# VHH binders against Gluconolactonase (gnl), part 19

Target 1, 316 residues: Gluconolactonase (gnl), of Zymomonas mobilis subsp. mobilis (q01578)
Amino acid sequence: NGSTIGKITKFSPRLDAILDVSTPIEVIASDIQWSEGPVWVKNGNFLLFSDPPANIMRKWTPDAGVSIFLKPSGHAEPIPAGQFREPGSNGMKVGPDGKIWVADSGTRAIMKVDPVTRQRSVVVDNYKGKRFNSPNDLFFSKSGAVYFTDPPYGLTNLDESDIKEMNYNGVFRLSPDGRLDLIEAGLSRPNGLALSPDETKLYVSNSDRASPNIWVYSLDSNGLPTSRTLLRNFRKEYFDQGLAGLPDGMNIDKQGNLFASAPGGIYIFAPDGECLGLISGNPGQPLSNCCFGEKGQTLFISASHNVVRVRTKTFG
Key: E = the ipSAE of ESMFold2; O = the ipSAE of OpenDDE; V2 = 0.75 times the mean of E and O plus 0.25 times the DockQ between their complexes.

## First folded at step 5 (VHH; framework vhh_8emy_2)

Design k1 (from n7 with W33Y S57T; at its last look DockQ between E and O 0.75; V2 from the best seeds 0.00; counts 0 for: pae E 11.1 > 2)
Fold by ESMFold2, look of step 5:
Structure k1 (fold): chain B 316 residues (1-316), chain A 124 residues (1-124)
Amino acid sequence: as target 1 above (316 residues)
Amino acid sequence: QVQLQESGGGLVQPGSSLRLSCAASGFTFSSYYMHWVRQAPGKGPEWVSSISYSGSTTNYATSVKGRFSISRDNPSKTLYLQMNSLRPEDSAVYYCARESGYDSREGSYYFDYRGQGTQVTVSS
């Protein structure tokens, strides 16, 4: 491509250690229906990202540009008429086993994909006999536990879907030995999540304009929440300023700086909660999720119909 | 400056066809999703149709699906709306609009520019 979008706003001189505000936000992919869930695959040096409404997982490299990695990426075709608004994959991470773990909205499961053979298998698809809604995002602990969110965005009519089996939208923790815990049932739209590097905190976004929050959960030694505090409410940004987006995907660098989608773009928070800066798209262009890649100093960002990248001074 | 100029409206009888055009200038037309939005007197704006950068993906409001067809010609920087089987409820000012963004969670489009519109009136 070669084109650029948006701008970077500095709120604190502490941003200078993280990135240069003059750094271009370079467009690397276009004509995506809804870009989401970017993940860098180090073994092979490529980016994967999801297009959930299109039911496609896409691959990007500098030399070949964008190609199809999996189609379908989620629900097998044909899609049952009227049941799914986003039948594809969404959030993705490279797991401790080297495979791509997928919040698969259309299959209504956590899936994993062998990055070489592209074979898919179910990791978990239910809690106490009830199917998940449409898993959206996930994050690994160092021990190999995975936290994931289960909002209704894949389902037609959302909370009122004819096929929804749970009366809540959960946040779950799957331990390496297969134990599944429901760790939060009270959020209306749980979406992105990340762990602090010392794993004492779990960040969770709520992607609901009525309660557009990023929460911070304190974790006990078993990785379970004991309390929560509000990092930030974004009602002013959404309603008063009309900024595009909702609290969505997030990621964390090695220093514990949080990169979190919310109305206005990707916000950068220091470990102490200070907001350091904001990466914005063009006016009206939401930025939904992000990941670090290449040499750890490239932030890839899903930006509505685009995927973009920015160079960082920090390492992801 | 970004400019969008709609044309092709008029007064027609029910069941007629019309073809709307929108001439774009002042921006890289092929880099934007384009839309048709309409507004009847005393009503809020109603989204009608969208088309992707390349034209490969099109979407329609349920009220017009099967009757209206959106297309674009990127070399001539022109957006089109073919309207068939027109009904009195299709009467409105039709605007072409440049999309600044899409948010799947709300199913919402954001527009940063639109034209002055072209009037379509279907007699009752």
Scores: ipSAE 0.339, ipTM 0.694, lowest interface PAE 3.2, mean pLDDT 94
Fold by OpenDDE, look of step 5:
Formats: structure tokens, sequence, C-alpha cells
Structure k1 (fold): chain B 316 residues (1-316), chain A 124 residues (1-124)
């Protein structure tokens, strides 16, 4: 490969400490139906990323390039007709146990995948007896708790899906002891989420054109929300400017800078909420998610039909 | 100027096969995802199939999966749709379309250019 796309736009001088605007956005993978949920696996030094509609999880290394890691990545075959528009895995993280934890839209569960044997197991697949809609993204706390979103995006007809059991699209917290809490049921399309380094804030995106928001939840000592504040509404970017995408996946560096997908690309927010810059890709091709990898100074971005990497000054 | 020109349509019986072609010009063909969409009388456009830059990734609507096959020849800038086991419900005008974007909210593609279309009629 070696080709580049898009550009970096500076909104604040503060961006210079995080990212050089001249940094190339390098394409490392192409010919993906829809790229999502990149995750760097330290043990093995490789990147995984999802293709939810294709039901494929792919692996990338600098030396070997792209290969199939798991197929199917989500729903087992055969896939029931008319039930899933995205039967595959979506967001992924490496858990404290060294396993790859997967927001599995098609299986409608949080799953674990052994990075070596690729053996899959269910972590949780329901709340109070009702199956999840289609888990989208997840994020670990230091204690080992995992927050995850459960929008209807994996389901045909979304909220009108015939197999949907919940009348809400939840954000959940699963504690290490197995306690599962519904922490938000009022978002129409909860999507990406991330914790601040001090774990006093939970960022959550809402991928709905009617309310394209990124919210900041204040967390108490138990990791539960007490209030929320709007970080940013992206109606202008979506409707007025016609930029591709909606608030989607996100990640955070060690300093608490938020890298959040929204209409136009990956927006970089300082901890105080100032928008510092924007990483954009090909016109019309949303950047859906991102993660830090390699030695911590490489930002991998799922960029629609491509996966790209950007060298950063900050560490993930 | 960007041009897409479909051909290969016609009147055929159920169970028969057709191969559609789309000749592209005026742009770097290999730099775009290409699609087939169809529109039957009285109905809205229906997405049929897509193919990636290199052709290594293909996708199909549920209604045509297993019967239709999309392919491309980048050197000749030609898109193809092999249609097997044709059914009356496949009758439509078939368009070659160049992808210009994707709407994550709607889960749909946008197209900036398409051809004039070629008529496919499946009837006994």
Amino acid sequence: as target 1 above (316 residues)
Amino acid sequence: QVQLQESGGGLVQPGSSLRLSCAASGFTFSSYYMHWVRQAPGKGPEWVSSISYSGSTTNYATSVKGRFSISRDNPSKTLYLQMNSLRPEDSAVYYCARESGYDSREGSYYFDYRGQGTQVTVSS
C-alpha cells in the first residue's frame, strides 16, 4: 500500500502537541465493506478490525499485511434471512484477561475471543432475560469493568426489528463480579464510548441524525453516572455541511484527549472540551472508529472501505 | 466527463441467464467502488450489488444472492453483472452506479453518477 488519504485540520494551536498536521494518513488495508472496531493486540503485535456487514474480522501486520482472523466474526452461519444487516463483530478491546472482548452485533452478545486459539465464548448476552439488540462498542475500566453500548444497528429494520426484545437502546456496565447495570436507556442510538484516564468521565456518542451528540457523563466512585453534559452536537456538520458520518466510535489518549468519530472524520477534543483538530478521510467515506497501537503513538482508524494509520505525538 | 454505459439487457424467460456490462470512462475506474442498482416500474430504486476497488470484495442484496455475480475489469474499465436463474421479479432497468459515499444513519450508499440503464425483462 503506502497510499495516503484525507488531511488533518488544525482548529487550535494545542493540536501541535498531539499531532502534526503534515502527518500522512496512510492506508494499510482496503477493499473492506465497512471497517469498524480496530484494536491493537500487544501480544503478537497485530491489529484486528471488524467488518460488521461482511461478518469478518481481519488481522493486519506490517510484514504480512491483511488476512482473515475470524470468519464468521459474529453470527454463526447460516445467517437467518432478513434479521441482521450487520451480523459481524463490531467494537473490540483487549481485556485484562488478555482475551479479545468483542461487541458482537450478530450474536447479540459481548463475546471473548482467544487471540491465539480464536476460541469464542459468551460473556453476557442479556439483561434481565431480554437479549441485547446488537452490542456495538465497549471500553474497560481499570477495575476490569466493561462499559458497552447496545444500539439496534445490527438488526434489520433497527428499532422495528422483529427480533428486538428491548424497547430501548441501552448503555451498560458489567462489573468484574458479574453485576450488570443499565446506566443509560434514553439515547436513541448509543454507539461509541470511552473513559477518561481518571475514570471520572464517560464519553458516549449518539449516532442519530436527529440528535447527533457526544455526551460526557460524570461518574461516581462506583463508576455509575450521576449526570451528563453535552460535549458537542454535530447537526451543522451533518445537515448544513453534508459531511459523511455520525457520532460513532471513539478512543482516548493517556492525557485524556478524546478522539471521536463524527460527521467529517475523527475530531480531537481536549479534556476541557475544546476541539483541537480533525482527521478526515476520503470524501463521503466516514471514519467510524479508532484505536492506538504499536508503541502507543500510532492511531489506527477504520475509514469506511479502508483502514488507515496516523503517527501521533501523544500516546494511547 | 464521467460516463457510464450499460448494455446486455433484454427479454428472457424465467430460469435463463443474462450478463450485463457497464463501460466506464472519464475517471480512474479502479479508485471507486461500483454498484448495480435496479428500478422496476412503480417501485423505488433497489440496490443489487457492489464491488470493491480491486474486486476482491463483493456484496449482494438478499434477493439476488447466490444468483447474481458482480465483477470488474479495471484495465478495460468495465463492470459486469452475471445474472443467473432469473425470475420475473428481477425485471427492471439496471443501472451501473459509481459510489460517492456512505450514509451510516441509513446504511445506504450514495452515487454521483449512473448510466442510462439497460432493460431486463423476465417473462414466460
Scores: ipSAE 0.725, ipTM 0.875, lowest interface PAE 0.7, mean pLDDT 96
ESMFold2 (binder alone), look of step 5: mean pLDDT 86; pTM 0.853
ESMFold2, look of step 6: ipSAE 0.005; ipTM 0.346
ESMFold2 (binder alone), look of step 6: mean pLDDT 86; pTM 0.858
OpenDDE, look of step 6: ipSAE 0.474; ipTM 0.785

Design k2 (from n4 with W33Y S57T Y114S; at its last look DockQ between E and O 0.87; V2 from the best seeds 0.00; counts 0 for: pae E 8.5 > 2)
Fold by OpenDDE, look of step 5:
Structure k2 (fold): chain B 316 residues (1-316), chain A 125 residues (1-125)
Amino acid sequence: as target 1 above (316 residues)
Amino acid sequence: QVQLQESGGGLVQPGSSLRLSCAASGFTFSSYYMHWVRQAPGKGPEWVSSISYSGSTTNYATSVKGRFSISRDNPSKTLYLQMNSLRPEDSAVYYCARESGYDWFESGSYYFDSRGQGTQVTVSS
């Protein structure tokens, strides 16, 4: 505790309004196999984060440090041999109902977890009778709809998994009334996603080395995509520079600045698409996801074997 | 200069035990995840086990889970692999490796920037 890693690189003067480049990247948790899906729980003032391969969800508080919150976090024991490489929970958000909504890779479902009792329940686990691959991340709209991604990353052999039922890796939208829509089936590795504050844009990352992209979908009044544009392709960072990671998890502040994982760390994009800066961690260790917490000015980042926090000027 | 040196291998019968050691030097040992990997003749490298910075987190390949135990002593900069209930299929050259990264996505493979010369383990009746 108290150690720092990485650095913040400024690409634009506009970054100064978001965070100071001299801000320490503080390690708050370590010895994690693979950290993912951090979420701040306001009621209780604690951070949860996933370790998908370890099938553990951990809790962190400033006073108590790290503890186990849920084990198993995803697939129930015993885990079938050879079926899951990541049987645990992945992305998480606090829903409008106060429950922790979980992209549960191992259970292959969107799950809810009561933050007090830690009881789990299934929200949705299939589309048109086919089980999800391994839900990865989710994001709520103001109406209570939830968007989520369903790549094959939780499954052994990924797309060639023997238990995979879908012939695509989808992005879905679940409406409050229970309607489930497949909104994208053409991405090879949909991963992280976030909504703009005005909910006119949906950002989605594709964590494929052949197509390492962050896409911006235009949404209609029903929250459904009408078109998409490329925010950025990260082939250069991945192949030419050899930076660790691929487009992965992401979050957004109240002003619409996107904090997106990609090769090299967390990239910060202004609403107009300008890349303002980069938060980097340890070399070779990608930053997979992030969330805002505490009083809204702390960015928590799942940083491979660590979880770190960065104080920001902006609010999540 | 980063150096890793394995020892403790040998010829043993099935069901027996061996303890491998890896002496590390030239870097801050406690700042790295460490791994054991093995390679049998005619086969590619196989990941065996990993251990976190402090040693509080350990992971194992399915093939060795329950039989092998990885540990580390950071003050002496030594990595260990306790191998119990050895099987003929465990026969390989065992390498100590320093982690430099991981492919989170497609390959699911660790990257190593350093490894030792290896120690031969042969399990035969």
Scores: ipSAE 0.867, ipTM 0.930, lowest interface PAE 0.5, mean pLDDT 96
Fold by ESMFold2, look of step 5:
Structure k2 (fold): chain B 316 residues (1-316), chain A 125 residues (1-125)
Amino acid sequence: as target 1 above (316 residues)
Amino acid sequence: QVQLQESGGGLVQPGSSLRLSCAASGFTFSSYYMHWVRQAPGKGPEWVSSISYSGSTTNYATSVKGRFSISRDNPSKTLYLQMNSLRPEDSAVYYCARESGYDWFESGSYYFDSRGQGTQVTVSS
């Protein structure tokens, strides 16, 4: 109660329109095994977040604090011994149908969860007859298409898993009419993703220390990539500075500012690509993902064993 | 300076119980996840168990789940490991360790910035 972590670093005076560097990074949840994939549920005013190794989806409200929303959040129990590193759910978004759409690493699917009944159903679990690896994160277009990433993090031995059916780690697009496209097969560790507000760009993080990149894909009118450009490489931050984390989750505000996890914390990039600031945890504490909530001016951040929040001047 | 001191090891028969203790000093004990890690001769370190800040959440390696119980007493700055139904494969030096991070993306292993000198547990075969 009332504790804070970390610090906010300003790289550009343009950050002043987005957040105040003196704003506390307030701890709202503790004793989490590993926090991931926060989502704000406006209808009901609560936060959901994943605890993938615990196989729990957790709920937070100011009044009640943390409670269990779903257990299991991912793979049905008992978990097959030695096959899953992360049996739980990960990234989450509220879909166009009002349900919670889940990158469900343990179930190896994109799932829906009804927020009232808590019933789960499969949206998609395979591509051309082969099971996904362990979906990690997702992001909706305005039309209701969903982009999602399929790295092997849920599987024991990762790329060498006995149960992995694909020889790549894909980025996919599921159109509103049900067409599933593999839009990128060449990333080693695709992780977080977001669309620019005008949907001309798709940001994708690669969580590989050999290639710790955030990529920007130009999109055509069908939402498919036509080219890509490197936004940022984080090898210096990871290897030379020893900063915690790898490129991970991300989100975007209404002005097109990208909030992206990478070694050192949540980086804030303007639409033109300038890095404006950095929200950091305590030394060695990674910040893995984020979402906007509470009237759009609170940034919730998954911070290893904690969940934290930061008030913003911008709107998510 | 962080200091961790393990105790309670010994030579026991299969099926026996043993309780390990770890006395902590030089840091705010209640602000850290704490772990037990073990290492047999000629083997790499093996993670055994973890416990949250308050002690409300505990986790175990599959090899020890149901047999071992981790606990902590924050006022006395002490970490414990209750080991029941001991087997010869549990023989190792046991270390208590302070968590500094987790390599989610590559090794899938915890990072520790501090550990003690260890206490030997030997289960006769």
Scores: ipSAE 0.012, ipTM 0.466, lowest interface PAE 8.5, mean pLDDT 91
ESMFold2 (binder alone), look of step 5: mean pLDDT 82; pTM 0.827

Design k3 (from g37b with W33Y S57T W104Y S107D Y112S; at its last look DockQ between E and O 0.48; V2 from the best seeds 0.00; counts 0 for: pae E 9.1 > 2)
Fold by ESMFold2, look of step 5:
Structure k3 (fold): chain B 316 residues (1-316), chain A 123 residues (1-123)
Amino acid sequence: as target 1 above (316 residues)
Amino acid sequence: QVQLQESGGGLVQPGSSLRLSCAASGFTFSSYYMHWVRQAPGKGPEWVSSISYSGSTTNYATSVKGRFSISRDNPSKTLYLQMNSLRPEDSAVYYCARESGYDYEGDYYFDSRGQGTQVTVSS
């Protein structure tokens, strides 16, 4: 709680409207087995984040520091031997109902958690009678639709898991009326995702070192993809520069600037695709996901064994 | 200039104990997870143990669990490995290593290690 990590690198003067490169990257949590999926809960002013291998959802506040919010956060105990490498929760968002919606890798479902009672319930756990692999991240549209990713990271042996029922790793859209669409089946490791503020674009990361890409999908008026383009490939960063991480979690500010995890840290892209800057951890420390919180000018970042925060000029 | 220097190895009998030390300098020791890795002749490196920033969380390979104990002293920038009930299979060069990253496939990455200290358990 007083220490800092990493650095901020400016690639464009346009970064100056988003954050100051001298702002500290402040450590707010330590000794986490693996931090993922932070979400700010405005009603109550606290941060939740996942520790997927530990099967714990953790809570942070400035006055109390870190505590256990939910254990187990994902798969109920006992964990079936040899089936799960990450039995816990992962990505999280506050839904339109005020509950915490969870990409629950271990339960293999999108779940809801009541932030007051901490009661868990299933939102959706299958597509056409086949169980999801291990949902990883999610993002709401303004209408209340939820987009989510279903890579195999929670399952032992990944694509070769004995319990995997789908022959693909999907990106899905669940409409507010309950219709579930498979909107992308061709990515090897779909992971983080975000919508542009006008919801004409869906960003999706692919966490595969052979194809470490962030994709941009154009969306029709029903929120379904019509085409895609490559925002960025990170093979040089991963293989040539040896930078830690793979394309992972992401979030977006009110101006449409994308904050996206990739080898090297959290990259900041303008709506036109220009890379403006990079928030890095210590050498070799991946930054896996992020969320805006407090009054929208704090970026919380899951940073391997830490959770950190950065003050921004922009609003999330 | 990151420097890690292991010491405390030697030739011992089966069932003996040894305590390895690793002196760290040139970086903020308390800001890093630290690990022990060992390598026997003709074999690849084998992960042994890890310890969190504060020392509150520790993990061990199944081959050493219950026999080895990792600890750290952040003020003195020193990492330790207490090795009890040593077996001939524990013979290796032991390295302390600074964690640099974590792969989504479950592997830890190390950007620095020392020169190592030899542990030999005779039969």
Scores: ipSAE 0.011, ipTM 0.384, lowest interface PAE 9.1, mean pLDDT 91
Fold by OpenDDE, look of step 5:
Structure k3 (fold): chain B 316 residues (1-316), chain A 123 residues (1-123)
Amino acid sequence: as target 1 above (316 residues)
Amino acid sequence: QVQLQESGGGLVQPGSSLRLSCAASGFTFSSYYMHWVRQAPGKGPEWVSSISYSGSTTNYATSVKGRFSISRDNPSKTLYLQMNSLRPEDSAVYYCARESGYDYEGDYYFDSRGQGTQVTVSS
C-alpha cells in the first residue's frame, strides 16, 4: 500500500475543474484476480469490491486495510463444474433501503446484502420465466428503480453456455413496484451503465471487441429509452493502439461528468460528450469500474489486480 | 534480460504425477502474475493455470482443476506446477509465462515465456 501506478492524461483544459493531472493514483489493494464493482458504503465508511472469478467480495478501510467481506460472494459452493467462469458478485450499489444491491453473476440474479449481518436475499432472478445470464452492473434512479445489465460473462463459453436460457443479453429496468422491463436486447455485451443526474440519459457500455461502444440512451418521463446515440467507439484504442480493456463499468459525478472504463483506462466525458481526460493504470491491466467514496471526492477504481484511489476536485 | 526456464517434464504413465518448475530471472518476480500454458501437437496454446503476486489466488482451466496445483516461491523466483492424476490428453509442451495483460474475453497476454518442457503421458 502507498504505491502509485499509472497516470492522468489531459485532453481538455476542462479537466482541471474535475481532476488534477498530478494527483497520484494510489494502490490501496492488490493481489486480486480481477477487481470489479467497487462501492462505498457510507454507513460504516468502508469500500466493498468484487472479485468475480475468485467468488470473493472484499472490504477495505483506511485503518484496517483489506479483509474478506463475503465468501462466496456469488454462487454457493460447491460450484458446478464447467458452468461459471465468474461465479462471484460483480457490480454493486447501495440502494435506497441501505442494503447493498449486487449484480450477482454466479447466482444469476440481482441480490441484496445486508451490510451489517451480510445476509443475502434475492431481488429478481428471471425475466418471463427465463433465468438471467449473469448480471454485471446496476444503477439506481432517484425513484428507486434500478437499471442493470445481463451479459454472459459469468458463464462458461459465454453465449454458447449450456445453461444460458435467454437468446439475448439484456439491459433491464426494475421499478420499485416490481415491474421488470427489458429495455435493450440488441447489445452483444452490455456491461456498465450510469444515469445522468437529471435522469434524461442512460449510459451503457458494450464490452465486445467487435463493437466496443459506449451508448447514450434518451429516456422519457417513465425512465424508458426512446433512442440512443453513440458516445464513442473504442475500436481504434483497442485494435490499432492495443490498449488494454474494453468498455466496462462507469460512474458519474454530480455535474454529470461520466467516468467510463474503456481501452486504456477510465475516460472522463463531459455532459456534452467531450472527452476531457484519461486515468490510466499499469500497461496491459484494464481499469474495469469505479465509484466515488469517502466524502465524495475520492474515486475508487478497480484496476485489474489492484484497487486504487484518486482524489478528485469534483464530487460524486 | 527476462528469462524463464521450465524443467521437470518427462514421459510418465497415466495416473502418475509430475512437478514442473520454472526458474525466473531478470525481473521482479513477485510483481507479476504468472501462468502455465501448454501446447499439444497440432493444437493451439491452452491456458492451464495462473497465480497471483503472493500466490494467495490461483486459477485453473476446467480440464485440470482438481488435479493440478500452481504455486510459487518468490524469494527463489520459482514457479511450480504440481500435476497429479495425469492423463494422455495432458501431453503437451508446458510453458511458464509472465502476464502482461488481459482482454476481457478470457485471453491473457504474455510478454515472456520459457522454451517449455515436454510432458508425455502414455501407457
Scores: ipSAE 0.562, ipTM 0.809, lowest interface PAE 1.0, mean pLDDT 95
ESMFold2 (binder alone), look of step 5: mean pLDDT 82; pTM 0.823

Design k4 (from n7 with W33Y S104W; at its last look DockQ between E and O 0.73; V2 from the best seeds 0.00; counts 0 for: pae E 10.9 > 2)
Fold by OpenDDE, look of step 5:
Structure k4 (fold): chain B 316 residues (1-316), chain A 124 residues (1-124)
Amino acid sequence: as target 1 above (316 residues)
Amino acid sequence: QVQLQESGGGLVQPGSSLRLSCAASGFTFSSYYMHWVRQAPGKGPEWVSSISYSGSSTNYATSVKGRFSISRDNPSKTLYLQMNSLRPEDSAVYYCARESGYDWREGSYYFDYRGQGTQVTVSS
């Protein structure tokens, strides 16, 4: 506590409206095997975040610090040997029902967790009779639909996993009425995703060194993709500069600025696609995901072995 | 100058125990995740175990889980590996390594420094 890491790099003067470059990146949690999926729970005023390989979900408050919220967070014990490299929960969001919706890599399902009782229930665990690979991240629309990614990262040997049932790594949309649509099956490693405030755009990261991309999907009135464009390719940052990470989790503020994990840290993109700045952590330690919390002007970032917070001028 | 020096290796029989030590110097020991890796003849390096900054979090390769225990003493800047129920397949040179990064895609760690290693031989 009180320790700071990393730095903020300005690429555009427009960053000043979003974030002060002098803002400290404060460490609020440490000794995490791999931090992921931070989510602020407004009702209760606490942060949850995942440790997928450790199969733990932790809670943080300013007063009490870090505690265990759910263990196991994903796959029930005992974990079958050789099947899971990440048996725990990953991405998380608060749903319209007030429950914590969880991309549960180990259970291979979208789960709900009651924030008070911590009781778990299955939302969906298959598409057309085939189990999901290892859901990674999710994002809600205003209508209550939820988009989520299903890469193989939770599985030992990834695509070559013996328990993998799908021959693709999908991006899905679950509508409030229970309809489940496969909206993308062509990405090698779909990971993080976010909706623009007007919900005309879906951002999706592909966490593959062969195709380290963030894509922007145009959505129709039904919330389904009609086309996609490349926001950015990060091959240069990854290969030439040797920066840690790949396109990973992401979030978006109320103005539509995208905060996206990629090699080097959290990149901030304006709605028009201009890259405004970069939040970096410790060298060699990727920043995997982020969320807004507290009064909306605190960006929480899962920073490998740490969780950090950054005060912002913008609101999540 | 960063230095890591392993010790405690030797020749032991199957089922026996051995405790390895790694003396660290030249850096703030408590600011780094530390690891044990091993390499057997004719094989590539194999990750064995890791320990967090404070030691509150530990991780193990499936092959050693339940048998090996990693620990650290930050004041003395020493890393330990308690190896119990040793098997012939545990025979290798064991290295203490300082973590410089983690590739979550590949599930592999990067190390910027490691020691010269200590030989562990398990044989009847």
Scores: ipSAE 0.597, ipTM 0.835, lowest interface PAE 0.8, mean pLDDT 95
Fold by ESMFold2, look of step 5:
Structure k4 (fold): chain B 316 residues (1-316), chain A 124 residues (1-124)
Amino acid sequence: as target 1 above (316 residues)
Amino acid sequence: QVQLQESGGGLVQPGSSLRLSCAASGFTFSSYYMHWVRQAPGKGPEWVSSISYSGSSTNYATSVKGRFSISRDNPSKTLYLQMNSLRPEDSAVYYCARESGYDWREGSYYFDYRGQGTQVTVSS
């Protein structure tokens, strides 16, 4: 729309190789009920993003602005009364098949969408005969495996939902041949995730204000976790500073720098774990997720009622 | 400097209609989501409705959906609440509020400014 928000804060000189703190955070979409899960579709040069409470997947281009790509994006209408907080789609990625893979909170499945015909189909909707809660985000390995998170945010009353079938909120890995593994069951609110470029590490956010952490899992050669360590705890930012948001979506550039949503905005971590900088919205405005797009140097960010973009010096 | 001034409240009978206004000044009104929040004596604040920057998207609490209508006029910097089919439980002080943020995971809005309020009383 031509306006800007927020600011960029430098914590380390190493940020200078990634972005300039004076770079504007440009608003490209407004009047969104809640923006989430942006993905850049290279074949066609457009952005898709989810509006989960509206049950709409939206498309943005510079020429046409925002339009509806799918409605409903998630759960078929009418929505069963009292069962869903988020009936729409959430996290999205372009899969190895060129289709849009969707953590579909309302359908309670990993879905895929043909970007030309807009036809939806189920990839996976259960583990050992039990329905997923409400998948939130996903990330592909180079081999085509997909990691995804299954917090209860789409369900009314969350962990206490009448329709919740699992007694945990899982992180899963679906292999290219269809094998589904539960790789972590102990997180209260697993949300965003990303793989390091060498795929030795899986980052997972926990969106729980009691334990607002980003975890790093070491992976074996089969892509399965063997241990975990804490990258960062955000209790101070959430409780002491009152910063908006909880650990949420994330993405990674080709150098292994992690761009992770947490209280205060999108934090940038080097591969060694040093926090380099922070992209913030306006006061009280959470930034929930991000993706790289255009030729890989533009960071698109879901920012509550907005979608914004930031030009970077790095490639996603 | 930032100011929000509600008006249009009063004493009405059940089933009647009332239109509230909120005059905004000291900020770029069209750049903010705006809300109505109400508070009855001895109760906590209750969110009523919200409206997007342009007015193209609106949301309502379940207790008022179908009876209340929020709107805005950006040139005149005015927020409105049309209240139809009023009930005694709608009695409260009504505030217009400027959204500073929204945390979907917490299910809560953050407001950095709120007006002085206008009293709505629905009798007997």
Scores: ipSAE 0.000, ipTM 0.357, lowest interface PAE 10.9, mean pLDDT 91
ESMFold2 (binder alone), look of step 5: mean pLDDT 86; pTM 0.865

